# VH-VL binders against q96il0: the designs that were tried, part 72

Target 1, 167 residues: q96il0
Amino acid sequence: APERGAERRDTAPSGVSRFCPPRKSCHDWIGPPDKYSNLRPVHFYIPENESPLEQKLRKLRQETQEWNQQFWANQNLTFSKEKEEFIHSRLKTKGLGLRTESGQKATLNAEEMADFYKEFLSKNFQKHMYYNRDWYKRNFAITFFMGKVALERIWNKLKQKQKKRSN

## First folded at step 3 (VH-VL)

Design k5b (framework fv_cixutumumab)
Fold by ESMFold2-Fast, scan of step 3:
Structure k5b (fold): chain C 167 residues (1-167), chain A 121 residues (1-121), chain B 108 residues (1-108)
Amino acid sequence: as target 1 above (167 residues)
Amino acid sequence: EVQLVQSGAEVKKPGSSVKVSCKASGGTFSRYTISWVRQAPGQGLEWMGGISPTFGTANYAQKFQGRVTITADKSTSTAYMELSSLRSEDTAVYYCARSTPYDQGLSFDYWGKGTTVTVSS
Amino acid sequence: SSELTQDPAVSVALGQTVRITCQGDSLGSYYATWYQQKPGQAPILVIYDKNNRPSGIPDRFSGSSSGNTASLTITGAQAEDEADYYCQSRDSSGNYYVFGGGTKLTVL
């Protein structure tokens, strides 16, 4: 299988939306940050002559990306929800309404919000530890298969060269 | 539509083994952890173990270590739970349940209907 | 020696609010997940990650936690809410899942 370029970052041409993918590409490309996870997705190029090993690597990378996107989308949602609950609880304790007299959302100062951040991090410590553990396992597996794919491509090139010499 | 379809009821003799299957449909099987949870008649829920199909790694509750084996076949989107050295106390309904990797397996969002295993002579 | 403790039974009048509690040391580090089980049926997920509801679960169900205690609240209980409710979390080591003993909710 021919080697593909490893271009990971792409920019839109001047005057073209950055959110639109290139019309023709033989490389992976990186999109804008996802609205929910705030992570940049990678759109993988699929060659017509993809080997089974290359497919396995690509699927592992796609699954890892989807796992990572879902984890952070869920964490961001949980954070936002718990932040609102904390603010509402503290305002109720102070005898204040949920909105100012001008109709804007009532807020807490930075020192008061520090209590929320400490609580949230403490509560999610083990979840984040398991995330990091799985993240390392996934990256190790990806690196391992990247090495196997690289060796396969080198071997195939050597076999093609040898056949040309023999024929 | 996501469904977990379990194999049918089993009646086994003490000392034998039972193997229950759980076929996942309607989603990406390899992205989920499949766990096994049992419930003895009139009792509560008890986690037995789970497997990550992506890595092929299984984890077992201490009570069942050495007696339970959980496996997964990604090609058929099926998880299996085999329990050996059966005793009358193993009579229960056995459920498979899935959890998403992005919540680190903290919740089980879909459950099979259960497989009744009766151990009697 | 259950790691998570629930009261075995609780009652609520139709349309009233009830709170089901789950207590355990691991709840200081992990959120409780709540399941509803009706006779002859598999459990269904009703609350995860402290106070998130799966699609299809009515908004009368909510979760909360404080220290080592997690709570499932049903605001305006309906007849169909009569069921057994189980809390679930990880054990103190984080390596295993544990369930509470279950709470039988009777709607009067």
Scores: ipSAE 0.012, ipTM 0.580, lowest interface PAE 8.8, mean pLDDT 81

Design k5c (framework fv_cixutumumab)
Fold by ESMFold2-Fast, scan of step 3:
Structure k5c (fold): chain C 167 residues (1-167), chain A 120 residues (1-120), chain B 108 residues (1-108)
Amino acid sequence: as target 1 above (167 residues)
Amino acid sequence: EVQLVQSGAEVKKPGSSVKVSCKASGGTFSRYTISWVRQAPGQGLEWMGGISPTFGTANYAQKFQGRVTITADKSTSTAYMELSSLRSEDTAVYYCAREKHYGDSTFDYWGKGTTVTVSS
Amino acid sequence: SSELTQDPAVSVALGQTVRITCQGDSLGSYYATWYQQKPGQAPILVIYDKNNRPSGIPDRFSGSSSGNTASLTITGAQAEDEADYYCQSRDSSGNYYVFGGGTKLTVL
């Protein structure tokens, strides 16, 4: 393949959030923040002789990343929608139009927006607590599985050294 | 068991549009990217584009940009592919396929295909 | 010209080993995926992520890659392996998928 040259990590390819770096590296790759979730995706290196255990760990990490991406994409969308509805409602109450004289979207001042942020945070408190709980549970499971993979790799290295010495 | 069920065969006139559906059953529709791949009679496979229902964002092959629109309806677990400005060379079997994991280059389940014939 | 190149046809004797190759510049950066297609049927995934097999795919199917070349190997070919085989990968940008032209395998 031709050399790509220097590229910015934050550049999304062709307006799609599905960034995919080269997979033939010996390391995991961290992509730019996703447009919707604002989280950096990790693209995982696949070893030459990936064991079933290594494959399960990789799939678990990919599934957890997908769950995490979906949660934050949905939260960000909900926030944006409710923010716009709140602004519209308040402007209508004041008897103001949705657009400024210059054609830009009309906005509320910081003091007025503080009401929205307080309500949004309060309303979503339980949802965010459940998210944090599940996030920690998933990470603990991944850490445990990573430990198993590490032990498997150590054991395989010991077997390889024993076989080399037998020659 | 995961199944992708596609809409029935269509016969269209040149210059018209066709919209093919792909309904996913079994498993979680929103967790996977759905791609569309076509195959002209006696020819090879050609990727047209795909959509992530989770993000609502579609990606199209350069050849089809401006003519293809891929959408998804999570409530019915159905993806759609609409191809406009049809020509005789668009006569093909159109497949939907599920991408195994987000970002992977792998289609693990395929629909049975929808034959689209462009003829007067 | 296709970004991924396959020979149009290959033959193998029953019980022998055959290697189907796929060549392209992007294969230096991305792994190939392999599909089997029989007449009148949709493609079936046979190898993904370099050398992984889905459930139900016999262990006689294996994948490999070296430089800009990916290969599908069938060790001990059976009559039911007669089919068209397609490689697939990403283009050089990583944004789009591309398929090889396909290889028709005949089992003699």
Scores: ipSAE 0.000, ipTM 0.479, lowest interface PAE 12.6, mean pLDDT 79

Design k6 (framework fv_cixutumumab)
Fold by ESMFold2-Fast, scan of step 3:
Structure k6 (fold): chain C 167 residues (1-167), chain A 120 residues (1-120), chain B 108 residues (1-108)
Amino acid sequence: as target 1 above (167 residues)
Amino acid sequence: EVQLVQSGAEVKKPGSSVKVSCKASGYTFSGYAISWVRQAPGQGLEWMGGIIPNFGTSNYAQKFQGRVTITADKSTSTAYMELSSLRSEDTAVYYCARDNPYSGEKFDYWGKGTTVTVSS
Amino acid sequence: SSELTQDPAVSVALGQTVRITCQGDSLRDYSATWYQQKPGQAPILVIYYKNNRPSGIPDRFSGSSSGNTASLTITGAQAEDEADYYCNSRDSSDYHVVFGGGTKLTVL
């Protein structure tokens, strides 16, 4: 008797958001944030009867994720390092130590940080532009292969019906 | 086309050092890791360490920690493996291989190998 | 000893099926990758991400995994399949890799 309870437990494509353990073979799984990029990786479910085209699509999605994680890991590390160096440089110029009298980390106010943010964004403008361009190209390729997989599945269903009806 | 081209064979004396190079082409160098794997005559594959050029991060197998240094030059798309304090048991073929440091762990392209012979 | 364990040698008759196994705790969390190596040559990738084949690898090669064990299966072994087979896996979330000891396949 699979009433509404059984229907509600169906593993729809959105199942990846439910954080199944890595050993589950029913759907994609979202992992903990990466140390450097702070992005959560997606571990893709691999069906036992995956077609070559479905495999190519999954590989594209995995490769895009790896590229995206590398970009953000590099961006975050560069930003953090340069921000810290800027703060230390400005505190040195003011004759201040790295810690306050209470032992807290010494900081600059928003006005003082404005120059750093302007410089950082300016220096990284081209890098950010190329990232966005590549991001769109990668998503276009993924969408294209998703379409090809969909057509393959339709074609296979039509072949199956045609074969069954053969005389 | 992806290629990994390694430097030529070396004959070294015990106690010396050797530095093997691996020049990559046909892909975005910083997008992948480069691993070094050796194989002594008649023995299995042994991972020595690897580098993620994008971060300058190197990791080494404990057996080689303190003797091996793996570096990369992004401007020339070249990875290097330097092994110091050479012993006769370091006689082996040394391979470089491209790896994915994140969701994949496959060595999909390999150099042809560099033979290092340590003899007195 | 090796963190990933393989039998040193296996034999299979021409045209028959053989299964080569790789065991280790890292395989509970990370996929096994399989390589073929012939004398005097660099290894080549034959299976990755559990059961994926690179272009050019025959469909008689397949992979499977369960728990701490990964298997490479050759269905209908051919003479040219005679080689050493190695598995590898990550053993850490940081970049760190371990290889099995290798299995020499003899095709009778």
Scores: ipSAE 0.000, ipTM 0.478, lowest interface PAE 13.8, mean pLDDT 79
Fold by OpenDDE, second read of step 4:
Structure k6 (fold): chain C 167 residues (1-167), chain A 120 residues (1-120), chain B 108 residues (1-108)
Amino acid sequence: as target 1 above (167 residues)
Amino acid sequence: EVQLVQSGAEVKKPGSSVKVSCKASGYTFSGYAISWVRQAPGQGLEWMGGIIPNFGTSNYAQKFQGRVTITADKSTSTAYMELSSLRSEDTAVYYCARDNPYSGEKFDYWGKGTTVTVSS
Amino acid sequence: SSELTQDPAVSVALGQTVRITCQGDSLRDYSATWYQQKPGQAPILVIYYKNNRPSGIPDRFSGSSSGNTASLTITGAQAEDEADYYCNSRDSSDYHVVFGGGTKLTVL
């Protein structure tokens, strides 16, 4: 009995592009689109005197980015897999092979694919709703911390000005 | 100000289709879901389905599966609900509502409703 | 499919307190949202996420929840509060929206 090779579920590597921006970059760096998510990763700048609040904001932004990368990587993989299965099933039903007589990959026309897209979107509605909800929650939190960091920076600037006037 | 402006009243024959529009303004259309809710005369509210314009993803209540199509045009900030194979029981006021996922589950803005009458 | 149940009708004397209750399994996982609907009008959001009020909704409206139940309370009912009240939630399995059957509130 031939051992059915365990089809390695290509788990989307948690591949935040390990591309380290040049050490001298004093700003956030945007990388090329990830091959799975198609999202451009952002490498966040780490200031030398990063406050605990700034660090918390940076970590929250990074976690949110990773969450987005994972979501879309998985979504794209699922979409590709289900699309391929749909095409294969429809071709089989039509009595057509997976390849044309010319050796090209057999495809379905846009009309035939319309049913797939409709069904796929319908099935994934819940997932998208949860994603959207979580996206708002995360971005709200980020915005909140951005505000706090801004206030902290203002306060620190004011303290420095007072100290300079007292000397 | 957020507004949802719906198309006018419709009178349809049994077996026909109706398409109701909902034009949204005063917010980023793609960022919020639009749901369709109907109410038959003297009856309660009934959710039909919804769409996330940004994703183009629609979901439908099981009761309307196969008869309802919800679409969105981001360029015009307009959502559509098409109901086919109309029956007398489909006589109702149809509402579009903004589904706001940001702060819990809520329909925070509603259209004024579109009356659809199905009569022979 | 998760169902939400409401009493079909309740009455309250002017200036008194009334509680409208919604019950269903979905309420264990999701907060109830409450809508007010007057005859010939679209529903209006009155309470969301347990006890949050939109702008323009009087403070006499409040929300609470316990287990598989949610309640809308009107403290000091006014004549203008006479309306149909609907609760809604989401089904935890398919994220579909579910409405209660509605409660007609009469102010006496």
Scores: ipSAE 0.011, ipTM 0.556, lowest interface PAE 9.2, mean pLDDT 85

Design k6a (framework fv_cixutumumab)
Fold by ESMFold2-Fast, scan of step 3:
Structure k6a (fold): chain C 167 residues (1-167), chain A 120 residues (1-120), chain B 108 residues (1-108)
Amino acid sequence: as target 1 above (167 residues)
Amino acid sequence: EVQLVQSGAEVKKPGSSVKVSCKASGYTFSGYAISWVRQAPGQGLEWMGGIIPNFGTSNYAQKFQGRVTITADKSTSTAYMELSSLRSEDTAVYYCARGTQYHDSPLDYWGKGTTVTVSS
Amino acid sequence: SSELTQDPAVSVALGQTVRITCQGDSLRDYSATWYQQKPGQAPILVIYYKNNRPSGIPDRFSGSSSGNTASLTITGAQAEDEADYYCNSRDSSDYHVVFGGGTKLTVL
């Protein structure tokens, strides 16, 4: 039988898309925006001589990216679902059908939708506070480890320079 | 040090329910997901569902839909898995495991497991 | 929901290389994660996010994937590597997870 190539789809039901970076990349690769979260995924380059500290930083960044993408994918899905439910309930309360006579989805005016946005923001205030807290904690940790990696690289360069001069 | 400590073994009758607990320590509980995975004697791993405590979002495998309820109490850093309408086929070791942030993430730390025996 | 297929058993001679495979449509979109389980113990994470190893996992363990197939490779198998190995991946619905049936590795 002739050789068949493997195909890859670029979307995930969990709200994370999968994009393949060039294999020969020596840098982190940034993909297209995820269809659910609308965030660009970063595919991390793994150096052949990655130190344990560099691995810890990369792992933390990968975990933070997955966390962030899942939060926004879930938030966007929740917003869309609750918005649709709100519109349906308000149209029912007014005695209106879900479709106009032209067959398009019936909608609410801006003043009526303002009630939904206020309710949604109020209802999700605690969730967004926890997200922001965790976002800052994760970014502080990443920044800290980035600093440690930078110091390690400086130290290693100095040590290598000293060794080269000793010969 | 990350630890997940599960409740003790249970022996239950068919038709009853069981609630297993998983107490987390050594990390920010609300920042990570908890999944529940079971293993029947001599069988493979089977994902039951998971929860993201920070969002109150839980998802269940289709096989367990309607019988399983996964909850979390952030004040005690404890996740729970309740399985109702127990059958002999539910005899298994039940594990809780931490996801990086979400229950579909890699499960990096596991509890030691809780044996649930369903017998008449 | 999608399923993941693993061979039930595989053998390798001490010091040789073994490849354990996992196949399923979900692997076209999601990277496999690999777990090792020894008798009477909870599983431990071995490989995640393509080819990443957790702290404490020997460098002889590596992961790869192509199309609908993911592989766990153990280069220079040791006696202590004798265990059951499970792959898992995201399902295509509702953030669900699916496990493969497991592969029992025997080190001869």
Scores: ipSAE 0.005, ipTM 0.471, lowest interface PAE 13.0, mean pLDDT 79

Design k6b (framework fv_cixutumumab)
Fold by ESMFold2-Fast, scan of step 3:
Structure k6b (fold): chain C 167 residues (1-167), chain A 120 residues (1-120), chain B 108 residues (1-108)
Amino acid sequence: as target 1 above (167 residues)
Amino acid sequence: EVQLVQSGAEVKKPGSSVKVSCKASGYTFSGYAISWVRQAPGQGLEWMGGIIPNFGTSNYAQKFQGRVTITADKSTSTAYMELSSLRSEDTAVYYCARESPWTGNQFDPWGKGTTVTVSS
Amino acid sequence: SSELTQDPAVSVALGQTVRITCQGDSLRDYSATWYQQKPGQAPILVIYYKNNRPSGIPDRFSGSSSGNTASLTITGAQAEDEADYYCNSRDSSDYHVVFGGGTKLTVL
């Protein structure tokens, strides 16, 4: 029967703690997994002299992260709810109650759960395809702006060299 | 002891809605399903639908799909059956019943019934 | 959708055995339950899952099933057994419940 062990449950991260602040480094920091999406959020570093182009790239990455967090939070909640409803419906169909005669919660075996996974994947096929499409679109945009930022940084190095040569 | 206590008799006009309550006691409410069954005068028993309170999941007989709504409030251990667009043929005694923890279609206990009369 | 068929009426002499039947394709897959209803009262469960009796139901009540047919048998019928008897099962959709039309038992 598919187990929902305590260590596998979507309740809370191991121990409740505040977000650990970044080490004294000037780069992005990865936080603990989100309770609902199970994805680790990225804290983006903001330099004091951030260019408009660098800001646009950072905002695009932040928006993409928020989109990912919302998508997977919703997907995980839907999966958990539908899984429990499937188990309950299957037990009712078999003429079994929600509890055994000993009062324990009734469960399904792994073979029976295979039917649920097949149905869930089929039912959510279009949703996952739209997610993949949007993910590629967002990655393409991020790559494009990363290229622009790289060109800007090269140009800034050239300007720096020119300043060193000026009287 | 396990009990289901239903709301009192109702007299309704055609086209209106009625909402009957069923308060459960003496057992773990979320561990069982609640079904609604009606019986028109001199007629047999007719299953309308049921709800699984733990998940808020309801199933309805095809005849009542679109007119019946079955809900549950776990905080008060109460199930509700609301029937809309009432017709004279909806005059009946409406029962709630607990579904068995072991077989699924074993109804025990039953509420005493709520008489709903649809007339002008 | 499936249906359960019961004869509308049956009679039995006091002290004799009577058998009430319930037929439907759903009974091949799901156990029948039997209910007794007296005038002005809610039904009460008398037999569940083939041949089990709730506490308080006399042992003269028994159940049996074979193929698409379930039967309620009363061995040594008594006057107080005069009532309407209903069977129920799940329909072919696996998530719905269906009742038979009911059988009125008269004890002569």
Scores: ipSAE 0.000, ipTM 0.441, lowest interface PAE 24.0, mean pLDDT 78

Design k6c (framework fv_cixutumumab)
Fold by ESMFold2-Fast, scan of step 3:
Structure k6c (fold): chain C 167 residues (1-167), chain A 121 residues (1-121), chain B 108 residues (1-108)
Amino acid sequence: as target 1 above (167 residues)
Amino acid sequence: EVQLVQSGAEVKKPGSSVKVSCKASGYTFSGYAISWVRQAPGQGLEWMGGIIPNFGTSNYAQKFQGRVTITADKSTSTAYMELSSLRSEDTAVYYCARHKDYGSTEYMDVWGKGTTVTVSS
Amino acid sequence: SSELTQDPAVSVALGQTVRITCQGDSLRDYSATWYQQKPGQAPILVIYYKNNRPSGIPDRFSGSSSGNTASLTITGAQAEDEADYYCNSRDSSDYHVVFGGGTKLTVL
């Protein structure tokens, strides 16, 4: 059956775009950028012979992806909302309307927007610091379990060789 | 061994700018923030600002807004602090430090040895 | 800008206990961190998050807090403890870090 990758969220916003990898695929699938987080979601391939350790690694990677998607979806929403409020407030302070004569949204120039970016970054410094900490903590855990999975696969190969030698 | 190695001493004229470097080694550079703290002769410690290299997110103390720029280059594990419009009052030792968080507290656990900047005519 | 107040100087006799204090409204919401600095050297972290010590910091150093006041206590002061001590905390109003003015400890 044809693959239908889509970034549409049919039931509720979740921070992860809905998509399916090709049925013939034996690899992880990378989808289109999520509308809200602007990150490309990864759909993880599940092998038929997945071990409990491999399952733990996959679930950890999936949970980390969901957390990451939610963080950036919320961050981008907050940025967009505060940007609009800043533009509206600044235009009102100048005695300007919110739209041009042509009906386009009125905007601030780059120098004026620099004030917003400085304020936004300063306001979110701590939030980004905590995100960075949690991001590395999660990736350390993923790397640790990747190592365990690799060792399990090496052990299984060695175990198979030993079994052949005993026969 | 975790280290922060700073660039050498500088002598600058009033009105010029200075850019101090801080090279990190022995840890994952992007995993932690870097703060810049200065100390004028015989004076106390003064926080100037910090950066989270992974995001390029920086924050500056109000006193230095418009004069200080803190950047980071992840490929070289190096943080930079540039201070413009130098005055005699900017004569100080400038430190970089690894900035961590724990519970309700932020703290700097590893410090560079400092870079002396002298502003004179 | 928030302020953290420290006494500029304090003295203690060898082997005795000394308490260095840091006061500011931000300390009601954020724990103090303490640094030791000797002449010509970079600061060294001695206490973070209430009463945690980094590896290598002697157990004679301890932290405590009550209301808007944080304290660094040195129980059984040694000659090598003679230094400047700085507290720092976060200013919740603008997400900035602020240092106290520093306390010069003299060990007699």
Scores: ipSAE 0.000, ipTM 0.510, lowest interface PAE 14.9, mean pLDDT 80

